VH-VL binders against q9nrl2r1430to1533. Designs and how they scored, part 52

Target 1, 104 residues: q9nrl2r1430to1533
Amino acid sequence: GGVHELSAFEQLVVELVRHDDSWPFLKLVSKIQVPDYYDIIKKPIALNIIREKVNKCEYKLASEFIDDIELMFSNCFEYNPRNTSEAKAGTRLQAFFHIQAQKL

## First folded at step 22 (VH-VL)

Design dd15
Fold by ESMFold2, look of step 23:
Structure dd15 (fold): chain C 104 residues (1-104), chain A 121 residues (1-121), chain B 107 residues (1-107)
Amino acid sequence: as target 1 above (104 residues)
Amino acid sequence: QVQLQESGPGLVKPSQTLSLTCTVSGHSIDYGYTWHWIRQHPGKGLEWIGSIYYSGRTDYNPSLKSLVTISADTSKNQFSLKLSSVTAADTAVYYCARGPYTSDNYYMDVWGQGTTVTVSS
Amino acid sequence: DIQMTQSPSSVSASVGDRVTITCKASQSISSYVAWYQQKPGKAPEPLIYSASYLYSGVPSRFSGSGSGTDFTLTISSLQPEDFATYYCQQANSFPLTFGQGTKLEIK
């Protein structure tokens, strides 16, 4: 039964995607559904994009990978008021990420 | 990899404006995170002055907010502190720092080395 | 503003001793406390976030605990490099505030 070895970055991205609170972060926000998003958020990013960057070996340092994930959360808290479902999901997923990232 | 370095005058006269700059290397200041100014008074504890978010928004300590301005220059990858009408009470070591942008858990994960500012006639 | 009160203000201890530093918040901050170590002439360095989680590279002899208003930093089996000043910080709400510090001195 084959041995599967994933990079530490891929393993962490998979754990983030599988987390219950990943739903606001899976794909880029729709410009049609949220017209003002890209007027406010200048550097959009999402888990599917980060995962593709991992697959293409675009991260040379763990800090580069961590910074993209922190940008993703920064965008969430910048756009969404604290009491929204998106911000609350971001808070829980970021806390999970901070614990897991210590293992990198 | 990310490094923060404070720069500015070490001596400022009373009633003048203190101006400090934090130069960030290894990371773009408009690429997430929250960027802070903190000071440490002689023989005393640490005091948070204020923060600027990667987007340019600011939050200030209410005790200082009429006197403090924090701004960013993304072309130089710097963020700056201006503190007006200084007195001897503003004598301190000034630090810049970075932390995650969060909703409820603002801690600092990278600090500059600090710069000493003395307010004296 | 949330006041953070540390005790003791200073402690003298020997290498190998167990040291406990406490920090009390003036109102509940859940588990949102950070701890920093500062050596003379240096910037503070992060030790612990969220009351009990160690930063990468921090020795396991450091531990943190607590929630609500009462928090503890413990150093098991003190080492020579641990003589420093320690600060707690509430991270829950602005303005961010720090304890007054605990100076750990060699006996």
Scores: ipSAE 0.707, ipTM 0.900, lowest interface PAE 1.2, mean pLDDT 91
Fold by OpenDDE, look of step 23:
Structure dd15 (fold): chain C 104 residues (1-104), chain A 121 residues (1-121), chain B 107 residues (1-107)
Amino acid sequence: as target 1 above (104 residues)
Amino acid sequence: QVQLQESGPGLVKPSQTLSLTCTVSGHSIDYGYTWHWIRQHPGKGLEWIGSIYYSGRTDYNPSLKSLVTISADTSKNQFSLKLSSVTAADTAVYYCARGPYTSDNYYMDVWGQGTTVTVSS
Amino acid sequence: DIQMTQSPSSVSASVGDRVTITCKASQSISSYVAWYQQKPGKAPEPLIYSASYLYSGVPSRFSGSGSGTDFTLTISSLQPEDFATYYCQQANSFPLTFGQGTKLEIK
């Protein structure tokens, strides 16, 4: 088969996933491990879900893609106190994303 | 693309309550982000009033906290500002704005056009 | 509260000039500073976030620098559309606070 060039969204998702601080965001939070998570977070989302949406071409606008990524970060900071490893990782990853998003 | 629009009475009498609404389009207000109210007195700088997060949590400027209430109506995709016991000092252009939900870096990336509120007897 | 002391309050310059605006925080705020441009009768428009990163669409003649307490907005070569009032904002601690503004006028 032929080699296909990644879209800007696909490429950015790959970069986010490969980032050292992506570990809190790779997949949805386990209800077993965090029993109260879904009582607090009403719109859960993760990078694997966003990647799937990208693959299915569900994002028609860059703003839609950005909104999902920002929701992901918002959920992290809503649930995790500032001094947690998750929040710290989120802070760094979000900063990275904000820079990359300017290219979209 | 997200757009914000302020609305409310442009004239309020002293001691009454100022009430403004920010209508958001192109984005659901309960879909992440932080939502801000900022004001600017004529010929002066910018003053942060308070913020409401997509979860409904609020933060207020301590200088105004006792007089300010910020709320959200997700069914209308709006968030509102109420400022009680207004004086001439509350005459200003009022802006609503959006910014990312962060841990430590709260800046405003999208602004409404602003609405003028005059406090006068 | 963190005070943002912006200087100068006003500056007159000509097209093509290099212009520098400074903002000093009353305490360290890392790189959490935003800059806005406001034209008469209009809402502020974001220029820079996190001290040095430009929003998409902002001309490259704009730049931001600084960390800790001292921050700078620079316009390398002033254009006619750049005459406006500029504000810095500390974004690190509540209450969020702005500089007093710098009015950039035509000489």
Scores: ipSAE 0.894, ipTM 0.949, lowest interface PAE 0.5, mean pLDDT 96

Design dd2
Fold by ESMFold2, look of step 22:
Structure dd2 (fold): chain C 104 residues (1-104), chain A 121 residues (1-121), chain B 107 residues (1-107)
Amino acid sequence: as target 1 above (104 residues)
Amino acid sequence: QVQLQESGPGLVKPSQTLSLTCTVSGHSIDYGYTWHWIRQHPGKGLEWIGSIYYSGRTEYNPSLKSLVTISADTSKNQFSLKLSSVTAADTAVYYCARGPYTSDNYYMDVWGQGTTVTVSS
Amino acid sequence: DIQMTQSPSSVSASVGDRVTITCKASQSISSHVAWYQQKPGKAPEPLIYSASYLYSGVPSRFSGSGSGTDFTLTISSLQPEDFATYYCQQANSFPLTFGQGTKLEIK
């Protein structure tokens, strides 16, 4: 916990947002465009929400930050079959995250 | 910091149902991830029994599929294993574990301490 | 089902030795291999994921390599705390399967 870890969370979330495969995760899925998403996904989350939580200092522990990122990927793989562009992007971004998270 | 702890009876009679519970602390079991049961036979290697996703979906080892049920109780933050019709071959140390929910790379990053189950008449 | 064949089954070695443990998958699994260390009477502990990435807190004397079907775990200079049993796991597809283990003992 602490301010130096919060700066690391900010740096990591910026790296995730800038990654080429971040496009499915930038904002919450549109209910209008994907009507059944919220019937399946009960705890929606996206990078803009995680970034807001970092900016508001809502993460007390590195594990809390990591768990929100992993929930984001869990939702992606729960909703999207592995052959979809969203799941493939999620697979690559999650692998990138796992490497970067070793630095936390 | 997430912790997993197995609990259940250490001795089970043949043909009965083995029932084990994994209690999770430090994280909610319906908040992402995949949750696993693994066992280790005496003097032998590890065998994956099955998994339950944060959403409640399950995957079972085909060799055990008709005998195994894995379930979750989110109000107690627990997930459980039931293995029916046990024999001496089911004597093992049973572990619960967690891993990231992935598309194609299901490794396990947190393990419980294990609980010994003996099947004996 | 993907079988993981681990070799050797046991190794007798001295502190300071370099040890290599091999794991072979029955079909290609990309780099989706994990390695675990298990000390007597204790649960397995994660060492490596995705063939070559160390978990935080794992000493740098441990390394992993491989892709496809052939994977290795290397300990560059054995320490007293490294005498344990080591398992590889294919993580690529269900059912998840483990190698049979390599017991590393003091010579």
Scores: ipSAE 0.794, ipTM 0.926, lowest interface PAE 0.8, mean pLDDT 93
Fold by OpenDDE, fold request of step 24:
Structure dd2 (fold): chain C 104 residues (1-104), chain A 121 residues (1-121), chain B 107 residues (1-107)
Amino acid sequence: as target 1 above (104 residues)
Amino acid sequence: QVQLQESGPGLVKPSQTLSLTCTVSGHSIDYGYTWHWIRQHPGKGLEWIGSIYYSGRTEYNPSLKSLVTISADTSKNQFSLKLSSVTAADTAVYYCARGPYTSDNYYMDVWGQGTTVTVSS
Amino acid sequence: DIQMTQSPSSVSASVGDRVTITCKASQSISSHVAWYQQKPGKAPEPLIYSASYLYSGVPSRFSGSGSGTDFTLTISSLQPEDFATYYCQQANSFPLTFGQGTKLEIK
């Protein structure tokens, strides 16, 4: 590990956030807007949380960082049917992430 | 670093139930992803048996569905395969694997080393 | 179910050769194909995902291409450690299915 790896995580988070399909993932789902979300999703996570963890150097391994991102996508596909805008966005963003993650 | 390890009896009698466990280390099985069982009959190719999502929802191969049960034990960080009424055709190396949870692209990025199961009287 | 027809079933080649393995899907599956390498007595090792993307650590002599129904794995210059059995997998939808495999042997 080290600064370069952490920088790689920071860069990737920036790219994910700037992606056109990041909108479902920028922050935690609102319990007010989606009342049943947290009945289904038990380990919620979002890009802002992941970014904070990166900034605090909480990831010691690339696998830990990747796992949080994959949890984020897993939650999306678990809750949202495949034909929803959220799932479609998630599909595209995840594909992008998978490519970029190979560089970590 | 995630690691998967299959375990269970290497010998099963016909008509009995094959029971295998995949022990996962370095990652919690309820922390995203999809978890798979695959088998390979001697000298043959790979056959998908079924999958379990991190949420516990399952998918099964229709050709085996009536005989297969996949479950997860988060307390042990394991997921298991049960195949009932086995025959010689179920003799194979059995693999567990992990893959991303996706909407339409279910590839497997980490595999266990496999465990051999022989069905014989 | 989606069938993956892999060809050839076996191929003999020499070190330095260019080797091509093909998989044909029974219906269009976009780019949702993975490739695996398996050596005797070992578990399959992932090589390629999404038809054309290499996993980290996979030598650049490996490449994948294709979309729709026709997919190809290519080894540009065969190395001794590449002799193994290769499998394609459609990852598009359940039930997940594999090609029957291609055994790459030394000529």
Scores: ipSAE 0.935, ipTM 0.963, lowest interface PAE 0.4, mean pLDDT 96
Fold by ESMFold2, fold request of step 24:
Structure dd2 (fold): chain C 104 residues (1-104), chain A 121 residues (1-121), chain B 107 residues (1-107)
Amino acid sequence: as target 1 above (104 residues)
Amino acid sequence: QVQLQESGPGLVKPSQTLSLTCTVSGHSIDYGYTWHWIRQHPGKGLEWIGSIYYSGRTEYNPSLKSLVTISADTSKNQFSLKLSSVTAADTAVYYCARGPYTSDNYYMDVWGQGTTVTVSS
Amino acid sequence: DIQMTQSPSSVSASVGDRVTITCKASQSISSHVAWYQQKPGKAPEPLIYSASYLYSGVPSRFSGSGSGTDFTLTISSLQPEDFATYYCQQANSFPLTFGQGTKLEIK
């Protein structure tokens, strides 16, 4: 929780959003477009929600922020087969995140 | 922060079922990640037994597949290992571990302390 | 199954030495290798993920390199507390497999 941790969370979430492979993760999956998603994924989360939690100072520890990001990727790999564009984007963005998370 | 602790019997007779639990604190086991069982035979290296995803889906080492069951109890924040038909070859230190849920990079970032299991008649 | 072959099986070195441990995968695994340190009577502890990235709190004298099939763990200036067994792990695909270990003995 201090100002340095909040700035680091903000910087990292902005880098994730700006990454070319962020497109499956920007907002929650539409129930209309993907009607079975919420039958499989019980704890949905997306970058817009995480960014709002950063803006509202809802993360007390770096681990809480990391856990939300990892949940986001976990949901991606649980729902999407490995050869889909979503899973491939998730693989690349998660690898980028693991490098950037060293800054936390 | 996140901590894993193994528990279960230290001595098991041949042909019986080995039952171990991993109690997780500091994180909910249904909140992402992949949860693993690994064992280490006396004076030897490490062998991955299997994993359970946060969703309850499992992966098993093919060499153990017919003998192993991994399950989770989210109300207790525990995941468990059952290994049937044990022999002396199953004598080992058993570890639970956590790692990210990924497509291709299953490293293990948190380990339990380990519990010693001896299979002897 | 991907086999991970570590060498040497053991190494004896003096404080201050540079020590290199190698790990060879039976097929290409990109950079999906982790390294662990295990002291006697203790659980393995994570050192390195993705071949070259150190976990927080790991001393900077540890480093990793490699891609494809050939990987190394290097300790640039050996300290007495580095007495341990070191394992590599391929993280690329199931079944996950480990090298057989390298025992580092302080001479």
Scores: ipSAE 0.853, ipTM 0.935, lowest interface PAE 0.6, mean pLDDT 93
Fold by ESMFold2, fold request of step 24:
Structure dd2 (fold): chain C 104 residues (1-104), chain A 121 residues (1-121), chain B 107 residues (1-107)
Amino acid sequence: as target 1 above (104 residues)
Amino acid sequence: QVQLQESGPGLVKPSQTLSLTCTVSGHSIDYGYTWHWIRQHPGKGLEWIGSIYYSGRTEYNPSLKSLVTISADTSKNQFSLKLSSVTAADTAVYYCARGPYTSDNYYMDVWGQGTTVTVSS
Amino acid sequence: DIQMTQSPSSVSASVGDRVTITCKASQSISSHVAWYQQKPGKAPEPLIYSASYLYSGVPSRFSGSGSGTDFTLTISSLQPEDFATYYCQQANSFPLTFGQGTKLEIK
């Protein structure tokens, strides 16, 4: 992964974080607020964790970065029924991500 | 890069169960995404058979629902298709594929090479 | 269930020609259409997702358009390597369904 790839990952994560529909994904789901989440979701991930991994240069391939983002959306749709505000936000943010991922 | 490879018998007798396995390399099948089985009949188009989510939940084509089982073995990084009570109409090339887990846009970004299954006496 | 009606079923064209393939969905699917190229003896290969977005490595002579029910795949200047069968897929809802295919033959 070259310097321009790391800049692209950082730029994309920043764009995801700043998107209006990022609110379900900014930080890991609270076990106190959602007690059953971790009974269902075994590989939790969120934008703050992905951003930290970018900052620490932990992604060796663009596919690894993409897979973490797709896992984040997969978790959202697995846990949240389709008509919830969380799932609707996920649908819009994922569509945005699929367009922006062309830059990678 | 992620690769998908189908395996299983090329010839199956009528009334038997067709059993195919997709071996995935370069990605863990329980790390997001949706995993699909598709078939292509001779001289015809493509037919979606069903899917398994990374979590193990399944979706089946209603036309095949009572005959199809899709399952996953995460220890082998494989997902499998069983189609019961096959007839000559089940002769096809069978593909496995991957796509994003979405609410409304299930396109398939990686395909296996395909394996030919003939149902014949 | 959403049916995808693809036309033409076959087209014969010369190198350099512009070729257009269409798909019609039986109900609105927004822009949730994918296009695949399949060469003889090989698996389908992704060309386009979300009606108009090319996969990396797909030649720029390919383009897609449409929304709602009517979708097109266009090859602006046909090359010999474009001999293949092309399929559209509605990706909007289960069961996922494909068009019946368009066989492109190079004269």
Scores: ipSAE 0.852, ipTM 0.933, lowest interface PAE 0.6, mean pLDDT 93
Fold by ESMFold2, look of step 23:
Structure dd2 (fold): chain C 104 residues (1-104), chain A 121 residues (1-121), chain B 107 residues (1-107)
Amino acid sequence: as target 1 above (104 residues)
Amino acid sequence: QVQLQESGPGLVKPSQTLSLTCTVSGHSIDYGYTWHWIRQHPGKGLEWIGSIYYSGRTEYNPSLKSLVTISADTSKNQFSLKLSSVTAADTAVYYCARGPYTSDNYYMDVWGQGTTVTVSS
Amino acid sequence: DIQMTQSPSSVSASVGDRVTITCKASQSISSHVAWYQQKPGKAPEPLIYSASYLYSGVPSRFSGSGSGTDFTLTISSLQPEDFATYYCQQANSFPLTFGQGTKLEIK
């Protein structure tokens, strides 16, 4: 949407990136390091891709932006067992996101 | 803008299979989230039936597990409930719902309007 | 299975009253409780997730609290549109379970 909404999306992505628990989500999972990931996760996404979509004004509705962030967490929990560092980080970052997203 | 709409027969005979479909608009069912079936018995509370994740993986209420199947058809953007060998005890309003996919906090943030199913001869 | 016990089962109140509904879990569920409002003939609507966080668009007169096993939903000043049935849900583990409901009626 408008310049005000795009600024809000960018600010939220910056807040997510700055969060201590963002490390599993900054870039796409490495196929070299995790070769089976892309056999399991059909729609990979990460914060750098979401930021690029914000920069290119690809989100027309706040719901589209929220859905990409939720897909990112869905992929994390689908691939990673609940007791892994990745899943624990995802749980904390998703909770932070749910609070921040109320402002959109 | 996500909307969920239940559809299926309102009257089902005992011992038959109840089949319901939830049609999702405004969001692709294979694009994250968790998708649920819940029912509400006449004058009573809510009972979770089961869930299907965006990936197709399922979770079922153990009390119904041998009788229930939840499946998805991504080409139609629908997920479905089949409950076999129904009895009068399965008379209820059936809801589909969506929630965020979480590791340990499974709440529902969008609900369908509900469809009434009566099991009677 | 985690049982959710709501009390009271029914409450009769007037517009402007403060109303508190309690939900007790049979074992610790951290803060993984959701609350729903259901008006007659309508689907449940989300009010609160994670014990205390309001959904967007939920009036500020609603609040939730608790952790572990004991949870409360409070309406600080009852409005005519708040007469409904309220459900708590444990969201911590499968099978997901709901309280039996609390019907809030006009006195």
Scores: ipSAE 0.735, ipTM 0.915, lowest interface PAE 1.0, mean pLDDT 92

Design dd2
Fold by OpenDDE, look of step 23:
Structure dd2 (fold): chain C 104 residues (1-104), chain A 121 residues (1-121), chain B 107 residues (1-107)
Amino acid sequence: as target 1 above (104 residues)
Amino acid sequence: QVQLQESGPGLVKPSQTLSLTCTVSGHSIDYGYTWHWIRQHPGKGLEWIGSIYYSGRTEYNPSLKSLVTISADTSKNQFSLKLSSVTAADTAVYYCARGPYTSDNYYMDVWGQGTTVTVSS
Amino acid sequence: DIQMTQSPSSVSASVGDRVTITCKASQSISSHVAWYQQKPGKAPEPLIYSASYLYSGVPSRFSGSGSGTDFTLTISSLQPEDFATYYCQQANSFPLTFGQGTKLEIK
């Protein structure tokens, strides 16, 4: 096979997934583990979903990609109080993302 | 690309209610983010009025809280500001803005052009 | 509430000058400071977030620094288009508050 260069979106998703603080965001929240999550969060999203959209070339604009990532963080902070491990991880990961997003 | 545009009457009489709307394009207001109202009295600095999260939860400036209501209409992709019992002190340019939804870093990355509201009898 | 004390209120400078604007918070706000540029008759435009990170498109002559309570915006070599009013904002917690502004005028 050939070597394919990752797009900027692909690269950033890889970096986000590999980040130490990505654990709350890797996949959708389990309804079994968090029964009330989907009563509160109406537009759930996670890094695996975003990665799939990137792979399918569903993002035509950088803003669309950024919007999905920001939704992911928004959902985290909407559901999780500031003192939770999830919120703390989200805070750090979002800060990282904001810096990296400037390159898009 | 997201764009914000303020609209509403440019003239309001004292003791009446100031009502403004921010129309958002290029992004759904219920798709994350925090939405802000800021004002600037003539020749003065910037004053935060309040914010509404994409979920509908609000934050208000304590100095204005009793007089301010911020709401969102997702069907129109708008969020609004109502300021009751206005006085001359409420004459200002009013801005709406967007910022990320965060826990501890609420900066504003996109602004509307602003709309001038004059309170006068 | 967290107060942001911005200084100076105004400064006159010439093209090519190094300009420094300071913002002091009444309590520690980590690096949660944003800077905005506003030209007459226009809306504020974001310059810096998180104390030191430039938005895309902002010239590299702009820089931000600081943490805790003391923050600085620096223009290394002033250009004609840089004459404007600048505001700092604490983004740490509600109520959100701005500095009083610094009007940068041509000497």
Scores: ipSAE 0.903, ipTM 0.953, lowest interface PAE 0.5, mean pLDDT 96
Fold by OpenDDE, fold request of step 24:
Structure dd2 (fold): chain C 104 residues (1-104), chain A 121 residues (1-121), chain B 107 residues (1-107)
Amino acid sequence: as target 1 above (104 residues)
Amino acid sequence: QVQLQESGPGLVKPSQTLSLTCTVSGHSIDYGYTWHWIRQHPGKGLEWIGSIYYSGRTEYNPSLKSLVTISADTSKNQFSLKLSSVTAADTAVYYCARGPYTSDNYYMDVWGQGTTVTVSS
Amino acid sequence: DIQMTQSPSSVSASVGDRVTITCKASQSISSHVAWYQQKPGKAPEPLIYSASYLYSGVPSRFSGSGSGTDFTLTISSLQPEDFATYYCQQANSFPLTFGQGTKLEIK
């Protein structure tokens, strides 16, 4: 089969995943490693989930895609104090995302 | 796309409580982000009143903190402002706004149209 | 609290002019500054975030610069629709604070 060009959403997800600061966001937080996470975060989400939604063409509008990414960051800052490695990584990744999102 | 709309009484008597509601459409208020109240006295600049995170946690302007309460009703997709013991100094256009939830960069990316509140006897 | 000192308070200019508005923060706030445009009877509209990044749809004649304590909004060639009041905002920490505004009016 032929190679198809990635959509804008697919491309951005690839860039987010490849970013050095993506490690807190690649998959859902482990309840085993963080036992109280899901007591605090009620709408968990991660890049692998967002990627799956992109692959299934579940996003009709760019705003829907952006909202899921912003939820992901919101969860990070809600749970992690700003001096943690996760929050610092999130800060840098979110800044990158905000720039890229303006191109959608 | 997300839209915000302020509503409430446009006239409040001194010493009473000002109550406003921001109705959000196109996005759930408990789906990330930070939600803000800002006001603008006639002919003056912008003043931040307070904020509520999507989680329900709040931040208040220290100058107004003792008199301000911000709350959210997810069932109605609204968040509200209550300002007690109002005076003429509280006459202003009141705006609600949305911004990303960040650790150190809280800007507002979507605003309501604003609602005028006049405090007079 | 972080104070934002905006200047000038008002400026008269003509179409085609280059206009510069500045904001000085009372302490270093990195690049955590936003700029808004407000026309009479309307809500503020976002122009710039993180000191220098334009929102989608904002004309390229608008630009922002600065870091630390000194920030600038520039309109390279003023258009009729640009006459308005502009506000800077420090987004670094609570309480959030705004500059006092700059009214840009037609000469």
Scores: ipSAE 0.932, ipTM 0.962, lowest interface PAE 0.4, mean pLDDT 97
Fold by OpenDDE, look of step 22:
Structure dd2 (fold): chain C 104 residues (1-104), chain A 121 residues (1-121), chain B 107 residues (1-107)
Amino acid sequence: as target 1 above (104 residues)
Amino acid sequence: QVQLQESGPGLVKPSQTLSLTCTVSGHSIDYGYTWHWIRQHPGKGLEWIGSIYYSGRTEYNPSLKSLVTISADTSKNQFSLKLSSVTAADTAVYYCARGPYTSDNYYMDVWGQGTTVTVSS
Amino acid sequence: DIQMTQSPSSVSASVGDRVTITCKASQSISSHVAWYQQKPGKAPEPLIYSASYLYSGVPSRFSGSGSGTDFTLTISSLQPEDFATYYCQQANSFPLTFGQGTKLEIK
């Protein structure tokens, strides 16, 4: 492959990953570390998965991309109480995303 | 694109139960987000009724909590509102809406067109 | 519950005018305010989220500002299609609450 400009989706994923509050979202939650996670969260997703979908051009509409990102945040807030570091990070990252998503 | 459409009887008798359904298209209701019911009495402002998370957890307006039930049917991609013991005060346009699942910023980014419900004997 | 006091209840203005609508929260809600526009017989349409961010497609003549308890919606130069009722909403916590609304009428 050659060098090309990042698509809007690619660019946004890069920005999300580089954000200081991305750490809870970089990869899927470990079942070993969080044994009950997948009992609660039925549609797990993470930035690495979303990035892969972007790279494979699986998102035909911006809404599809946004839906996956929102699912990622939804899962975070569903599982993590508000006072947790994960939820706090998610709150900040989601706010950032909502602003950036308007550019899509 | 996500679309929401309210449906249900436009006329309900006093003391009966108001039942409405919001049909969501273009997005699965169990795929994140928060789903809201809002109403507007004729010539009045907006009143939040309640919400249901994609997981099925609910939040209700305390002023209506004892009378309101919100549920979801993922198989039909619908969520519903039931308001028991209705009176004339429950005559309103009822809206369903979508918003992000958040911890502290529950705005509504997509609305249905609304459905009018009249409570009359 | 958090109350949203919106003012004015109604305002008459002409095309080209600058219009300002305010909303005061009964307690601090950070920037967790949304604004909606509603035309007669239609559903509310979202204008602004997080106090100051416009939804895609909303004309740039609309702007929102404020934090804490005092919030403002401004239309810099009123257009004919802007005559409608506007609502603020606190999005900070349940129960979600709306302002009383501001009916913007043509002078």
Scores: ipSAE 0.872, ipTM 0.945, lowest interface PAE 0.5, mean pLDDT 96

